# VHH binders against Formin-H (forH): the designs that were tried, part 5

Target 1, 361 residues: Formin-H (forH), of Dictyostelium discoideum (Social amoeba) (q54n00r34to394)
Amino acid sequence: VSLNEIIDLDREFELLLDKLAIEDPIKRKQMQSLPDISKRTLLEQNKADIYRTVKHKGPIESFADVKSVISSINTKHVPIDIIKTLRIHLNTADRDWIQSFLDNDGVQPILNILKRLERNKNRKRKEHSILQWECTRCIAALMKIKIGMEYIASFPQTTNLMVLCLDTPLIKAKTLVLELLAAIAVTDRGHGAVLTSMIYHKEVKKEITRYFNLVQSLKIEKNAEYLTTCMSFINCIISSPSDLPSRIEIRKAFLNLKILKYIENLRADYNEDKNLLTQLDVFEEELSTDEQLNSQQGTQIGIEDLFSQISSRVTGTPSQQELITLMTHFQRMSSSNLGLGVWTLYNALANQLEDELKIHP

## First folded at step 22 (VHH)

Design o08 (from o02 with T58E)
Fold by ESMFold2, fold request of step 23:
Structure o08 (fold): chain B 361 residues (1-361), chain A 124 residues (1-124)
Amino acid sequence: as target 1 above (361 residues)
Amino acid sequence: DVQLVESGGGLVQPGGSLRLSCAASGFTFSDYWVGWFRQAPGKEREFIGAISGYEGREWYADSEKGRFTISRDNSKNTLYLQMNSLRPEDTAVYYCAADKLVGYSLRSYDYEYWGQGTLVTVSS
């Protein structure tokens, strides 16, 4: 790997941090210390806003009056063509127009459309999905500018109404929503909002546990771009906190949902999809890294908690049967007349094995 | 159709306690966030606290920590507000509100259904 390629990744990541309004020097340093694979994951999360446009020299088409535009979308029934026109304008408008749009509460009517769509579930899903998609694209356009990103990350109800759009059958809208939520989640103020919105999703949709529908989608959906984006979002919300206890707690929710079984199945079914495999690798590598860091800190937990952790990693994988066999050996030897001698010997053998694996992986 | 009816308002001495009720009808009560707001004369409507329908999660405005307790009884379709250590500044019309999608918002704008209010007067 060339020095220029390494420098280019770091430069691209710095630009991403600027774009996402991550200005805290400590947080920026922590994000720049991420492994290269994690940096590439976060860069990939923002590819929905790839800046590949055919630019024509000419006047930028605009709405002359911000208040008139807001009035046209602040009605009980907004034609989809008006939302499409707004989306196009938001993508081309200058900063002063966007600032005026935000100052005149232009985001609220967009959210009101999403809220009405959720209340009117008896309509055809096609019409709802298209309107949800265009509203989400309006939010995406606002997020391309720093003032818009900061506004959206703090605006009431935004992430809540976005997560409800994850139930759409339109895979492109699902994918875009996850990309936007990941972008919000890397900000200090946005991470908590995204996590809270997943609790909100559980409440509104009556999920048995948080993240259940998200993890189930890894089995249900067959679109590789969606699967990659979904895993990227999961990796993002786990990796965004700088402290180990927070990362462990967030990851625990996914391990309890047996995500490692889903990952194994995805590896088998998409064994040649480099982008998806990268995201699967990120999850497992970050899990392993955090477990190593946790063990270096000498943390002791209760025996039942430890068994639960091991079970959550192994259940539903081919390793499950081997672990059962090993535990059967422990069960049989637990009544041994040798007492501590048995466990001392097991520990010595385990340490020797681990030392050998470090040398000969 | 949808109705929210507050009751339990009245006169109370400073330092006293009062329990407000809000009877709900015309919707599936357990599907809704429900909450309390108040409005003192000449002031804007102020959030007090709310409670979710499915998990029963409570949350409160910072200014009301420890004095007020919100609860709901889904079998009676009723929202409650227990107010303790009342002060003259708590004198206001108290409103209950409900919304299916409001989540954890503090804004009165985000609530769809409102009661007519009940007056609480704290004086000696």
Scores: ipSAE 0.459, ipTM 0.795, lowest interface PAE 2.7, mean pLDDT 82
Fold by OpenDDE, fold request of step 23:
Structure o08 (fold): chain B 361 residues (1-361), chain A 124 residues (1-124)
Amino acid sequence: as target 1 above (361 residues)
Amino acid sequence: DVQLVESGGGLVQPGGSLRLSCAASGFTFSDYWVGWFRQAPGKEREFIGAISGYEGREWYADSEKGRFTISRDNSKNTLYLQMNSLRPEDTAVYYCAADKLVGYSLRSYDYEYWGQGTLVTVSS
């Protein structure tokens, strides 16, 4: 390494320290004493990621090459026509092509588009809604195949971005998103993902409670298809768990939002809509069934049921690992009478806290 | 312009503690998910932890659980990282990151905004 190169490194590093506003002389001296490799690393890390403007390759003549397709949609500005073409192709592509698309991370660019659209929502451009719609339809196309469904259900970012699309003014798009989420929710892995995404939705949209906007949409929206799909989605997320405590807890959130009142209103307003009435009946019947079951099983939620309930609630959340750890500890303790007692108390406390949080969000 | 400025880095002895701060400006801080990453020389940038904007839910990488605590003060537009029981392997440049929609992602490329980083050196 030439003396000149060393001098240049030191100079560049000094400039970096200035840029980093490291004014403390002691700290500066410490930084200057770093090995050259560390200095270079820091300099490289602070070099502006030259986003190589991938030159817009001309219109994709053929969607035969998966990599080319992915490249074409992996841009900051994707024409709607390209996404439409992708949608069409995804609906007709064979399993091998879809697999290749998934394996080459073809879903991510679609999600990136959705994310960008969400970030720029203040720009009420009709074009944005259409692009969002087409992206959603691409996801829908992927979900028609088992491997696609599994992929989508296992990728939390997908469901997170999908739930944000529920705020689109396009009723068809909202309806489709709910349909897709319902489909995901009935899968073993997807149920937790959807629940987590609803928590995500609460966070991003600053809802008072989980499902608040969704339940309010039952009051606000007049489109029968949307309402039916919305109720179907709700029924799916409530009824998918095999354990009674999980169903009760999920349903409780909706009951607290006065969903029964909205159901009553919908029944009155849409008394000739068989599809909607069916979903309303499902909700009420399942409620009744679970109430009966709960009465029969007595007040003692078995430890296993409690674990299942907690697991279901925390699946896909940052607290999942902590809860699993806690559950593991309780399971180890459950062999003792003391452990059972502690668990019961903990559960009671958790419920109380949850109730308090509802009152004082 | 969005700015994230990390501070509090420096030299600390093994077993010591350090508190990092990240001052945010140019955006509505409370609306963003914010997190800490670190990058050691020759290694990939790794997730430490993050905290949500609305409810303030925090989560951590499995490897850092218990030693590091993330907190935020929305009134000051500041993110904090309390690091305890520091080890030589914790030596890295620590970065603050922010994103409005990132959720629970552990991937660095999902975050939109980044600070310049602050160096933490753990050495006897």
Scores: ipSAE 0.833, ipTM 0.935, lowest interface PAE 0.5, mean pLDDT 85
Fold by OpenDDE, look of step 22:
Structure o08 (fold): chain B 361 residues (1-361), chain A 124 residues (1-124)
Amino acid sequence: as target 1 above (361 residues)
Amino acid sequence: DVQLVESGGGLVQPGGSLRLSCAASGFTFSDYWVGWFRQAPGKEREFIGAISGYEGREWYADSEKGRFTISRDNSKNTLYLQMNSLRPEDTAVYYCAADKLVGYSLRSYDYEYWGQGTLVTVSS
């Protein structure tokens, strides 16, 4: 993608944000942090349905054709070529055709394929991954149109089956899924759907915690594009809610998974990747912003929560031992006869230290 | 062979309670989402509630919230439906269903395995 194309995309996207009257700076920033594919999708959705006027004289022109296609996909053994053909058509089909497709439950056979693939994961991994990818691309094609996006966002099974694709070995496929999920997450109705689907993912994949596999992928995967998309998705789901408590809660899950450590590692390993660094910056900046907001709103962060945050930041670093030492002191002092005095002294010292650090960062 | 066998159905008076059981065999029960459906004469099969396999998360149809409770015992491969405050309108054949990937779907066609059903009749 040429620099000029990127610039044009960003510009167009800004205009779209203006058109949509998105005035919240936080929301704007979040939307700007979307993957390019998500931006393009949104742009296309908001472009007057009129531009898909290219009547591609494809083999699928009539309602009867739609039924035929759906029927062909609703078989136990769907050749990949059929799905590819469908994808191609979905990318060029007019609104009326797409509507007919949706009205005739055209998405369901695709979902059934995805479901079947997930059930049979152990047998033919490569072929299955390709088919899974093609199905995902069909969904992507549908999402380019507003009615398609709305349908996908409103049908929980769709996002559920999409999230299962996150564990595919095919890097392109899982990247695409993340992009699509990010796009869904920033919609009014889609955010809840994505969160629910992530719970679904936990259930099906038997994760220890929500987002576990996703966060682990930050450690394991080496593909910069995927990592960037992963972080973008994370940023999107955290920042999409307008209410601070919701953002904090979602972010907490990631913090508990030690995402900050992985972010640190990614910064070190990918110090020349501007896209990834941007997403990392977004995460940290939004974290900082929300922390500040939380402090201002007097929301008494529980002691446990504070500790969790601190622990998440220092675990795996040389500071961990220092924290343990400090906590040990606190433990000892908490049982001492010094009472409140010891805490007052600690606070005084901490304040002094903080002031000094501000002067000498 | 996968089997789901419902039991516990019968005649009950209005206001009464009934506990249904579904015994599962032939698959790893703990890996499956399992749920209850019912079908009254001349009506479509309707979702009652379901429970996830991993965390045991329950969800219910809005209409049944509070009266019906779903639970599972993975050690016994059994799904339960506790029904309280039964009404004549609750008269139906009750089915248990199982699926590994169904999630929070309320749709019967999303479930792979089904029992034969047990009849519950609520009548004075």
Scores: ipSAE 0.784, ipTM 0.917, lowest interface PAE 0.6, mean pLDDT 86

## First folded at step 24 (VHH)

Design f01 (from o08 with Y104F)
Fold by ESMFold2, fold request of step 25:
Structure f01 (fold): chain B 361 residues (1-361), chain A 124 residues (1-124)
Amino acid sequence: as target 1 above (361 residues)
Amino acid sequence: DVQLVESGGGLVQPGGSLRLSCAASGFTFSDYWVGWFRQAPGKEREFIGAISGYEGREWYADSEKGRFTISRDNSKNTLYLQMNSLRPEDTAVYYCAADKLVGFSLRSYDYEYWGQGTLVTVSS
């Protein structure tokens, strides 16, 4: 591989991080440390084939009026051709049009179509899968622009509906959804949303544990592009947090699902697929690296010891009641079905608050 | 078993105010979009407005902006509709509806659960 190709990839990825609204310096450095194939996968996701049109014809003759467009897709049954026309326009519209589309909640009708498809028992399953795919391509088009990416990443209910699309039989729709989720997961606020949405997927689809269906798909699916994308997604959600404890906890879920055995089988079955093998190498190399780091850092302070230290400082002060209230919230979280993701989200929020307090005491 | 029960309907004079309630049970209320529809005699059901679960984001039909206010109390599993400046044209059966939509919807067929309705009559 030439030095120019390496420099070009890094420069393109830096620009991608700007488009994805990843501003945290620590998170940017972590993303820039991703393996080259993970970077190329994310770049390809954002370079997905964009239809170029000189003129379009369809049931919607003008896309200049954002409210008219939204009204046309917010109907009982939306023809696929309307969604395809919208996809094309979203890929060519200027920033002001996209901003207006987002401000008028244009994403919601698209997501409502996806929800109806999830509930629909219609016998013509191929047409439903194609409509689902076109809806995800509309979301992909919005994610090409910073304001669209920020919107998608900041609204957890959106990612909730996207993860339900992973059960589609259409392999290219599954692949696209995973590519989009990976792009969201590398953003500061999107990572937590994706993790939380995978819990939602477990609850709605009655999975035994989080990620069960995802890991099982590594055995069931035979499409190499899907397998590469799936491993890239897994690598992205594990590696995206800057802190070692979070990476270890996320990875443990996959190790408990015996992903290393699936990786062995994939190496044997796809021994000439360079892209897939690279993603398998990334998983194992990051595991080894983090194991070395964990050994160097030693033991963690125990929960009881930490609480005792905090309690001894707060008891008898006006802050005691506030601590009790805060601990009551944590008690509710510990008994919820939301899992590890809620703790990780609260840690991220607490760190942000502490940073703001240093600036504005 | 999911139940939605509207209450607070009745006879009111033009220009008056009325507050409707919808008591929900059998599902996790805070996870659902909930909304109000109405159906005048001989007409189709019409969207009034909806409110999201955790964020409390409100959406209204343009025709009702400024007169009607939707609110929810997740601790009581109750949806409210405050109606002000009532007109005879507001005479209808008012329904609450709920679904796990990711956003509001104008269309009644997007909502899975419905109440039985409460009659509001605006006349002198």
Scores: ipSAE 0.000, ipTM 0.185, lowest interface PAE 19.1, mean pLDDT 77
Fold by OpenDDE, fold request of step 25:
Structure f01 (fold): chain B 361 residues (1-361), chain A 124 residues (1-124)
Amino acid sequence: as target 1 above (361 residues)
Amino acid sequence: DVQLVESGGGLVQPGGSLRLSCAASGFTFSDYWVGWFRQAPGKEREFIGAISGYEGREWYADSEKGRFTISRDNSKNTLYLQMNSLRPEDTAVYYCAADKLVGFSLRSYDYEYWGQGTLVTVSS
């Protein structure tokens, strides 16, 4: 590493500390003593210039004492600078400090801030969105270690308030929330928590169906990273259960929301985005795999479910009219023995066609 | 001002039934999660059940074993608690609570608004 590179890093890091309004000399000294890799990480995390419009109010306190930190954030009015400082500290604190923070209910004040912000949503200013984001980032920092992840995953209020943050106008914040929820969803205890929180989301946001707003985001949003993260989250919640019936049930909700149509559109519009395409492939592959498994296990898919699946695949395609035509023919069929003969003939023809397709794929 | 006012409490014989009401005012009732708690003398306040605002989803404490039923009428801004097969152990002050964002919590401290309570005494 060249001397010039070191000088540049130190300079940039000092500017970052200024930007974050870290005025406590003790804290600054501690931060300056961090390894270069840690400094680079912090710089990367703070590249977004979303703070230009936020006026920093009040002094930043020392974060050496856990109880003092918790006390400072356990107020009705918490300056954003304190939360920023907390975020930074949580990213660099040792395990013992984090454990102490958790043991002293340090997460609850953060959740209280999020709750207050949601209650005052009609008054949402840019500053509120930033504060919400910083709180989310604190949660993210805690989730980097096992004890923090377990704590967050086991506390339903946390995931409930996180899902409400999905309505933020900040694309980075929405993306982060989805990433965190995905991480929680792949844990044994966390999967149920996330699903419950999505019910909570439906209740609070008055969605027509579960996951409605999420799936609509696939239609409306244009940010490739966000879309990728959406699909990743969806894939995680569908694929996490070990039992096939659970996966099928969860997936069915998404299929009913016409997610396949949106996937098709995304493939067309983002054909060069490897990350997004990967997630789309995962969804389709897992769908296919589970369908095959279901057919093998003799689980009698109800006729209604079969039709729903067929309809979801054909809707919006040239084959839709063909399906309608077939259904019309079926509607006219007699329930007599003659009708049974016709059904048998249809099945024979279908089998013949399948055989032909196997020979000429 | 937000107000929750419980009514319907009183003296009832064992095996009897009682219906409590909670009248809400000062906020959009339909947007809130609402629930019932009770506190017996010398005991902690305990969760009975709650109901969501949008779909009206109900959930109960395990100890209720189907004896209690919660319902709401948003047009009347009223929460109800139907209590059947009452026992002396059910003697307590019953409270209604409301919160906009509480979710499926069983914890009393998660609810923002509380009534003054109504006394239910089950005695022969």
Scores: ipSAE 0.863, ipTM 0.946, lowest interface PAE 0.5, mean pLDDT 87
Fold by OpenDDE, look of step 24:
Structure f01 (fold): chain B 361 residues (1-361), chain A 124 residues (1-124)
Amino acid sequence: as target 1 above (361 residues)
Amino acid sequence: DVQLVESGGGLVQPGGSLRLSCAASGFTFSDYWVGWFRQAPGKEREFIGAISGYEGREWYADSEKGRFTISRDNSKNTLYLQMNSLRPEDTAVYYCAADKLVGFSLRSYDYEYWGQGTLVTVSS
């Protein structure tokens, strides 16, 4: 990609942000930190909305043909060529065709393939990885237009299955998935979807903590583009919320995974990679900014809110008993005014949790 | 072969409580998302709640929050549904479902495995 192309993209994207009246500096910065492909995707969406015409109309296949393709995808053995054909068509299809595709649950067969692949995951089958990649590319094609993006962002299963593709050995595929997720994360409804999908990922992959595998990839992977995309994604999910507490919470998860250490290492190892360094800078700058804001606003997170959040998170989990134990211990700590307040809160929370445990041991 | 077998259904008076069980076999229970659905006569199958396999995260239909509680015992390969304050409108066949990858879905068609169901009748 030529420097001029990059400059043009950035300029065009800035104009888009202006057009969209994105005035929040944090949000604007977050969007500016998106991978180029994500920016292009958003630009294409905007163009599609404006011109209602896709510049390149592929051969107008009858809706009947589409149905046939969709039907064929539901078979147990889907040839890669069918998915490739679908991808090509999706990339050239007009809005009306895409709408019809979506209305007829055209995405579901793709998801079914992804699900099946995950169920039968054999790391030794290169063909499976390619098929997974082609499916992801179909999703990418859909996301080029607003209605497709909205559909994908609103359908949790889509993002859930996408995140499972992150363990593919194909570096290009992993990169694409992250780019797409980043694009989704910056949409109004998409951020929640992506966060939920990361919880999903933890559950399915049995991660010790949320984002564990993602952060570990920063340590293990050596591909600069992928690393850049990883950081971009992380930056997007952290910075997307408008409220400071949410950003702090999300970021804290990454900090607990020692992301700063890995950032330090990446700076050392990739000191000439401008794109990666930019993403690293964004992370550190946003961290600093939010720390400053937090110091100024005081932890307005009322103790009550904090406990409510903890309770909500732990309720129904194996850690519920541990929390109760911890709270019980804290109840014994101090008769001070502060201690009494904390004790009261802990006691209330403990009682609530105990009651729940009686119902759900 | 994967098998889900519901039990605990029966006749209960309004305001009563009932605990349903679902015994799972033929798969690694702890790796699966499991949930409860119900279907009343002439109605569509509806989601009640589910629980994840790894962290044991629970989620419920909005209409059932607080009244129904889902739990699981991985050591026994069993899913439970505690139903309190039962109402006549709760009369339905209750189904256990399982899926390895379903996530937080509320849709029945996303679940791969199903039990035969157990009938719960709430009547005075």
Scores: ipSAE 0.809, ipTM 0.926, lowest interface PAE 0.6, mean pLDDT 84

